# VHH binders against RCC1 domain-containing protein 1 (RCCD1), part 9

Target 1, 376 residues: RCC1 domain-containing protein 1 (RCCD1), of Homo sapiens (Human) (a6ned2)
Amino acid sequence: MAEERPGAWFGFGFCGFGQELGSGRGRQVHSPSPLRAGVDICRVSASWSYTAFVTRGGRLELSGSASGAAGRCKDAWASEGLLAVLRAGPGPEALLQVWAAESALRGEPLWAQNVVPEAEGEDDPAGEAQAGRLPLLPCARAYVSPRAPFYRPLAPELRARQLELGAEHALLLDAAGQVFSWGGGRHGQLGHGTLEAELEPRLLEALQGLVMAEVAAGGWHSVCVSETGDIYIWGWNESGQLALPTRNLAEDGETVAREATELNEDGSQVKRTGGAEDGAPAPFIAVQPFPALLDLPMGSDAVKASCGSRHTAVVTRTGELYTWGWGKYGQLGHEDTTSLDRPRRVEYFVDKQLQVKAVTCGPWNTYVYAVEKGKS

## First folded at step 15 (VHH; from i2 with S103E)

Design k5
Fold by OpenDDE, look of step 15:
Structure k5 (fold): chain B 376 residues (1-376), chain A 124 residues (1-124)
Amino acid sequence: as target 1 above (376 residues)
Amino acid sequence: EVQLVESGGGLVQPGGSLRLSCAASGFTFSSYAMSWVRQAPGKGLEWIGRIYTSGSTSYNPSLKSLVTISRDNSKNTLYLQMNSLRAEDTATYYCAREGYTDESGYSDYGMDVWGQGTTVTVSS
């Protein structure tokens, strides 16, 4: 058993409320910063104003606008108004607690229910039944919604493996690798080719015949990663979060390019008459209502994905992190606040000889788990 | 242009009360949840509370007894009433727009517009 090299968590992006993104005193961190050393964190769930950290020892810690700690925690899911906590019971049963975020872990929860994990079907030899991660309940028959009612049942036929929530939509991955979506669709985030809402889980027909391994949901965009490492992305592209050309960034680039008018030494404005080659204005995409295939640089295969409100992060098979989209608070990790409509590799991890293993995005920040690259 | 402008800050004695105002312009004020946030000198941001589009409110538990948030949609104005002020309440106070608010009044994706802030000093 290759001794799992001890890894560390890193954070970057918005931390104005004291979200633990590292030792920085600022409201934002533009480069990956290690979290507190010595804490064995196994789960990170970030809301906008606070982050929930779960340790392998079962300790939950909140950092940011919400503070507190609890023991016997297996998982936690954070939203701005609601904290869901899965606690270990005295037996095989788990206790799900839903807390108001502002008073989380103080007093009485808003709601609590015993959850029985589905018996690991004997037939999955790869026995690490990835216990459904919140907001999907361990029984995979329901999920936690940040909006009342907090308990949302799922049809047994869906056989949910993963569930991710955007601002107004849900993305579900089933056991067969099929993707379902429902909720608001006005930004194309459902992937059905329409802007209409779906009240019930609807199969993404465009992905039929493909096997997905991972899903991620941002504010108003969606991502899935196939077992072969292909990235499919759809929804809103206001900030380049789909890695497609966006008007907003084109305009900003022109403005910055205009300001970078090299003042010649003689004070004359060299109007670089960039020859307007009559090239048809590069089509910009505001909404992508169907899954689009996204290629990473160098043909890299993706294995993990996570989405913030308007940014996307992907981990490659080789352990590289790519980010794109809205970067105003440094949540892309490129040591600046520039937004990107193309995948860019986060060089920090490469320079530090770290292999990225996991990524979790909050709305305006990014958390990354990385391990040292083995000395070949 | 979307803008928030705080007012009403100043010097107050311990035990005093103060009402802050935030004037909103450039957007449909009634369609957004609003929050108050403060920053004490040398400290991080502290969330004070939120008012939803429905008029319902949520508060920081540590401040709940001391603050009341209200809104007047007809005036595009957000208010923060503070009572029994202490030296620890010395801070710059900011109003902020919640960037995403759904039809139910729920907000979850951050404060996308901020005012310049108004400073409150509590001193004897």
Scores: ipSAE 0.691, ipTM 0.872, lowest interface PAE 0.8, mean pLDDT 89
Fold by OpenDDE, look of step 16:
Structure k5 (fold): chain B 376 residues (1-376), chain A 124 residues (1-124)
Amino acid sequence: as target 1 above (376 residues)
Amino acid sequence: EVQLVESGGGLVQPGGSLRLSCAASGFTFSSYAMSWVRQAPGKGLEWIGRIYTSGSTSYNPSLKSLVTISRDNSKNTLYLQMNSLRAEDTATYYCAREGYTDESGYSDYGMDVWGQGTTVTVSS
């Protein structure tokens, strides 16, 4: 068992309330900064104004607008209104608690329920997909919603493996790698080719035949990553969060046509003269109601994805982090506040010889887990 | 022009009470959730609480017992009532407009407009 090299968590973006553990008093962190909390963090869940950190030792710590700590925590899910905490019981049973964010971990929870984790059926070879990552409950028969009712059942037939919540919608990944979505659809975030709401989980037909490994949900956009490393993205593109051309970025003159100098391996600058032959202004896409295939630079395969309110982060198989979308608070990690409508590699991790293993986005910030690249 | 102007700050004795006001102009006040934030000297921002468009409120747990947020939409004014003030409550107090915040507390645009702040000094 290759001794997992100790990694560290990094945070960047909006931190005006001290959402990032150890992050100085700054309002914004424009480059990845290590979380100084000598704490072995295994889970990060970020809301806009506070972040929940869970340690391997089972300690939950809140940083930002909400403060507090609790023990025997397995997982936590943070929203502005609610904090869901999965706590270990004295036995095999887990206790799910839902706290008001303003009273988080003080007094009595708003709601609590014992949850019996279904015995990990021996046969799920996909051992690493920790079934029961909040907001999905361990039994995968329900999830926690930030809106009442807080407990929402799922049909057993869905066999949920992962569930992510956007502002108004939900994405579910089932055991077979199929993606379902439901909720508000006015921004195309459901991926069904319509702007209509779906009250019940609906299978994304556009992804049929493909096996997805991961889903991510932003404010009003959605992402999935296939087992083969392909990225599918859909929904709202107001800030370039789909890595598609957006009018807002064009008007702000910040479309620095950074000539993506694709440095070829041979150091030759391929000027992709995007021969827009015919002077028709490249169509701006505000809404993408179907999953669109997104290629990363250099044909990199994606393995992880996370979405903020209007930004997207993807981890490649090689451990590189790409970010795009809204960058006003530095949540893209490029040492600036520019928004991007194209994937850009976060050079910090490359420069530091770090391999990114995980990414989780809050609405205006990004957290990354990275390990030192093994000396070959 | 979108503007927030805080008022009501000043010197108060420990144990005293103070009511801050925030006058909003240049936008439809009633359509936005509003927050109070404070910054003590040499410290970071501390969120105090929020009032939604519905009038419902959310507070920092550490301050919940000491503060009450209210709004008068007819006057385009946000209020912060503070009671039992302590020296540690010495800070500049800011009102902020939340660009987009639903009743669940989801925030997309965050606090996009801030006032200049009003200073509260709690001293004997």
Scores: ipSAE 0.110, ipTM 0.613, lowest interface PAE 2.9, mean pLDDT 86

## First folded at step 16 (VHH; from k5 with G99A)

Design m2
Fold by OpenDDE, fold request of step 23:
Structure m2 (fold): chain B 376 residues (1-376), chain A 124 residues (1-124)
Amino acid sequence: as target 1 above (376 residues)
Amino acid sequence: EVQLVESGGGLVQPGGSLRLSCAASGFTFSSYAMSWVRQAPGKGLEWIGRIYTSGSTSYNPSLKSLVTISRDNSKNTLYLQMNSLRAEDTATYYCAREAYTDESGYSDYGMDVWGQGTTVTVSS
């Protein structure tokens, strides 16, 4: 077992409420900044105004608009108004607690339920059944919703492995690598080719025959990564979060270009003869209701994905981080606040010789786990 | 144009009370959860509280005893009542619209519209 080199967590984006994104005291961090050293963080879950950190030692710490700490925590999932915490019981049983975010870990939870992990069936020799991460419960028979009722049952037949929640929708990855979605679909985030809501989990037919390894849900967009490293993305593209051409970015570019041209009072009209190759302006895509295949630069394979409200982050097999979409708060990590409708590699990790291993997005920020690249 | 305009700030003596108002325009006010946020000089943003579309409220526990948030949907106005003001309450107070609010009252994904703020100074 190659001794996993100790890694570190990095954060960037919105931190106006004091969310720990690094050493920066500003409301925003535009480049990856290391979190406090010495804390062995194994789970990060970020809401808009606060972030939950779970350590390998089972300590939960909240940073931002919510504060507090608790022990014996296995997992945590943060929503703006609600914090779900999975507590270790005295036995194999876990206790799921739902807290009001503002009073999290103080007093009594809003709701609590014992969760019995399903006995790992003997037959999966590759027995690291990665116990589902919140909001999926370890038994994979339910998930935590930020809306009452907080406990949402899942049909056992779904064999859920991963569940991600957007603003209005859910994505489920089953044990076979199939993707299901349900909830609101008004932005095409369900991937069924319609804008209609689905009340029950519906299989994404467009992905049939493909084996997915991971799913991610943003506010109103969805991503899945296949076992082969292909990215499928669908839903809302208002800010380029699908890495598809968006009108909003085109207009912003024209306004900046106009303002830049007005500032050059000196009469040299650098006619950027941009050779208007008569290519019909690529149509702007506001909504992509079917999974679209997204190619990363240089044909890189993806292995992880996470989504914020309107941005997307993907980790490649080589340990590179690509981000795109809404960048207003620096949540893309490119040292600026520019929004992008194409994948851009976060150069910080490359420059620092870091290999990215994980990414988790809050609505307006991004957290990244990275390790030092082994000296070959 | 979507706009929030805070008013009612000013100088108040310690122990005094103040009511801030936030006038909303350009959107369906009743359909959004609203929040109050403050920023003291040299400090970060502090969340004060939220009022949902249902009229239910959530408060920062540290401020819960001192503040009351209310709304008048007929006037498109958000209110912040503050009592027993202290020097520490000196700040610019902002009203903000929650970016996403659904019919169930769920609110998330940040505050997308902010007012210009109104300054409250608590000084003897």
Scores: ipSAE 0.882, ipTM 0.952, lowest interface PAE 0.5, mean pLDDT 91
Fold by ESMFold2, fold request of step 23:
Structure m2 (fold): chain B 376 residues (1-376), chain A 124 residues (1-124)
Amino acid sequence: as target 1 above (376 residues)
Amino acid sequence: EVQLVESGGGLVQPGGSLRLSCAASGFTFSSYAMSWVRQAPGKGLEWIGRIYTSGSTSYNPSLKSLVTISRDNSKNTLYLQMNSLRAEDTATYYCAREAYTDESGYSDYGMDVWGQGTTVTVSS
């Protein structure tokens, strides 16, 4: 079997509170920069002002507006006001803790509860990874919320495999590859064709017949990736985070990349010359309340997705990283602060002969795990 | 078009008080949660506090006893009152618009619009 290639984490985007995000100085990093060389990080969870790093050895470290460390940590999930930590307990059960973020893990957590650990064979180092890291609890029968009540039970029949939280909504991927959403819907982020809120998980009927492998939730948008590599995306698009034409980027044409404004102007001119709306969307899309199929350039297959507040990142089967959406902190990784309403490959990794293996977005930054390409 | 302009900075003696203002234009001010953030020389940003669309506030616990945030929606103006100023409060003070605001004023604590800042120097 081939020897495993060494990997590294890279970061870019907002770091104004002192978050470690590569070697950049100041408030933001515009191109990927390596970070924490030689540290075996297995989880990165970032909020607006701080980032949590978890190592395979069980060390949790906070960087940014909060700094601190703790041991025996299995997982962590950061939100701006609250940090959820899953720790090894004194007995067979794990300990879920919720901390005020500013406490930096000092004193007492706001809340703690023993929870059932996940089955050992499903996530051991030699086995394949399981979906459903925090905020989904290991038993897959509850999730942690950044708002009280922090422990949120899930109906057992949902058979959750992955759960992601946006600013006002939740996405759940079940064992059969079906997707459920609930919470606020005023920005189309639930994907049901309406803007109505849902108090309980509701199946996305528009995806029936398809098997999804990944979900991701942003501020007010949602993404899922099918097992065949197709991307479905819905919700709010005022910042281009759906990779659909957006009026706001066209209005900033002199401050936005020329390509984005030409797409917007071309769409507008075609609609005016056509004269009739043949069931197609307007040339600008502010809200997409149904899942839309998104093609990457060159028809690449997607395998992973992650969302920030107003941006989207996707990893392809061949190890490429594509980003789009709001980019004014450099969180798209294109060496500028340009926002985009179309997918663009992050050329840094191609130029460095790196294969991207994982991506995790904070609200306004992006963290990437990549390995050196081996000989073919 | 969308702008935030801070004012009211300057030189202040230790123990003094100061009120900063932030004039907003180019957007519906009353529809957004707003924050104050500061940056001491050579340091990272430090969040001071937020005022929601409801008028309720949330503060950085380490600064809560020193500051009061208010807003006047009729004047599109955000205020920061600071009391008992110390040398360590020397910084550039920014107002910022919260990126996500809903009917309840909830946001994910990200900012999409910043002012240029106003400098406060606390020295004898």
Scores: ipSAE 0.621, ipTM 0.842, lowest interface PAE 1.5, mean pLDDT 83
Fold by OpenDDE, look of step 22:
Structure m2 (fold): chain B 376 residues (1-376), chain A 124 residues (1-124)
Amino acid sequence: as target 1 above (376 residues)
Amino acid sequence: EVQLVESGGGLVQPGGSLRLSCAASGFTFSSYAMSWVRQAPGKGLEWIGRIYTSGSTSYNPSLKSLVTISRDNSKNTLYLQMNSLRAEDTATYYCAREAYTDESGYSDYGMDVWGQGTTVTVSS
């Protein structure tokens, strides 16, 4: 059994409230920074102003605008108003608690329910029993909502494997690899080809016949990764978060180019006659209401994806991290604040010979788990 | 143009009270949750509290006893009442608009618009 080399968590992006463990009180981190050393973090859930960290030892620690700690925690899910915590009970039962984020885990939870974990199927030693991660409840028959009612039932027929929540929509991956979405659709984030809301889970017909391995939901965009490593992305593209051409980035580029041209002191308007070959201006896409296939550079296969409010992160099979979309706070990890409408590899991990294993995005920040590349 | 303008800062003695105002313009003020944030010299940002579209409030537990947030939608104005001020409360105070607010008045995606801030100095 190859001794899994201990990995480390890294954070970058907006950290004005101290959301990152061990990060100084800086407003922004533009490159990946390791989190506090010595803390064996197994799960990270990031809200905008605070982050929940769960250790392998079952300790929950909050960092940022919310503070506090708790023991016997299996999982946590953070939102600005609510913190959901899955705690181990005295028996086989787990206890789901919903806390006010401002409570600092003190006093009484707003809501609590006993949850019976589904019998861990046979120890496929390789199969990390993907115990449903919050916000999906362990029984996969409900999920936690950041809004009342906090408990949202799911039809048993959905056989939910994974659930991700955007700002106003939900994505569900079932056991067969089918994707369902519901909620608000005004930004095309549901993927049904319309901007209409869906009150109930609706199957994404555009993905029929494909087997998805993972789903991710951003503010108003959605991502799924197929078992073959293909990325499908849809929804809002205001900041290039779909890796499609966006007007906002084109305008920013022109403004920077104009400012750079005005600064040449010697009055020579170098009309870079860049021969604009009459290529029809590539159409800007503000909303993509159907899943679009996204190719990563060099034909890399994706295995993991996560979405922030307006940025997207993908982990490849080889352990590389690609990010794109809104970069104003450095949440893309490229040592700048530039927004991108194309996937860009985060070179930090390559330079440090780190293999990325997981990524989780907050609204304005990104967390990454990486391990040292084994010396072959 | 979307704008937030804080006012009411100044010098106050320890134990004193101060009321800050934030005037909003360029957007439908009543449709957004609003927050107060402060930054002490040489320190990071500290979230003070939030008021939702419903009028309900949430506070930083460390400051809950010292602050009250309110809003007047008819005046497009956000308020921060501070009592029993201490030297440690010396900071620039910012009002901020929440980026996303749902129908219930809940927001979860940060503060997209900030004022220029108003400085409060607590000194004897």
Scores: ipSAE 0.111, ipTM 0.608, lowest interface PAE 2.4, mean pLDDT 86

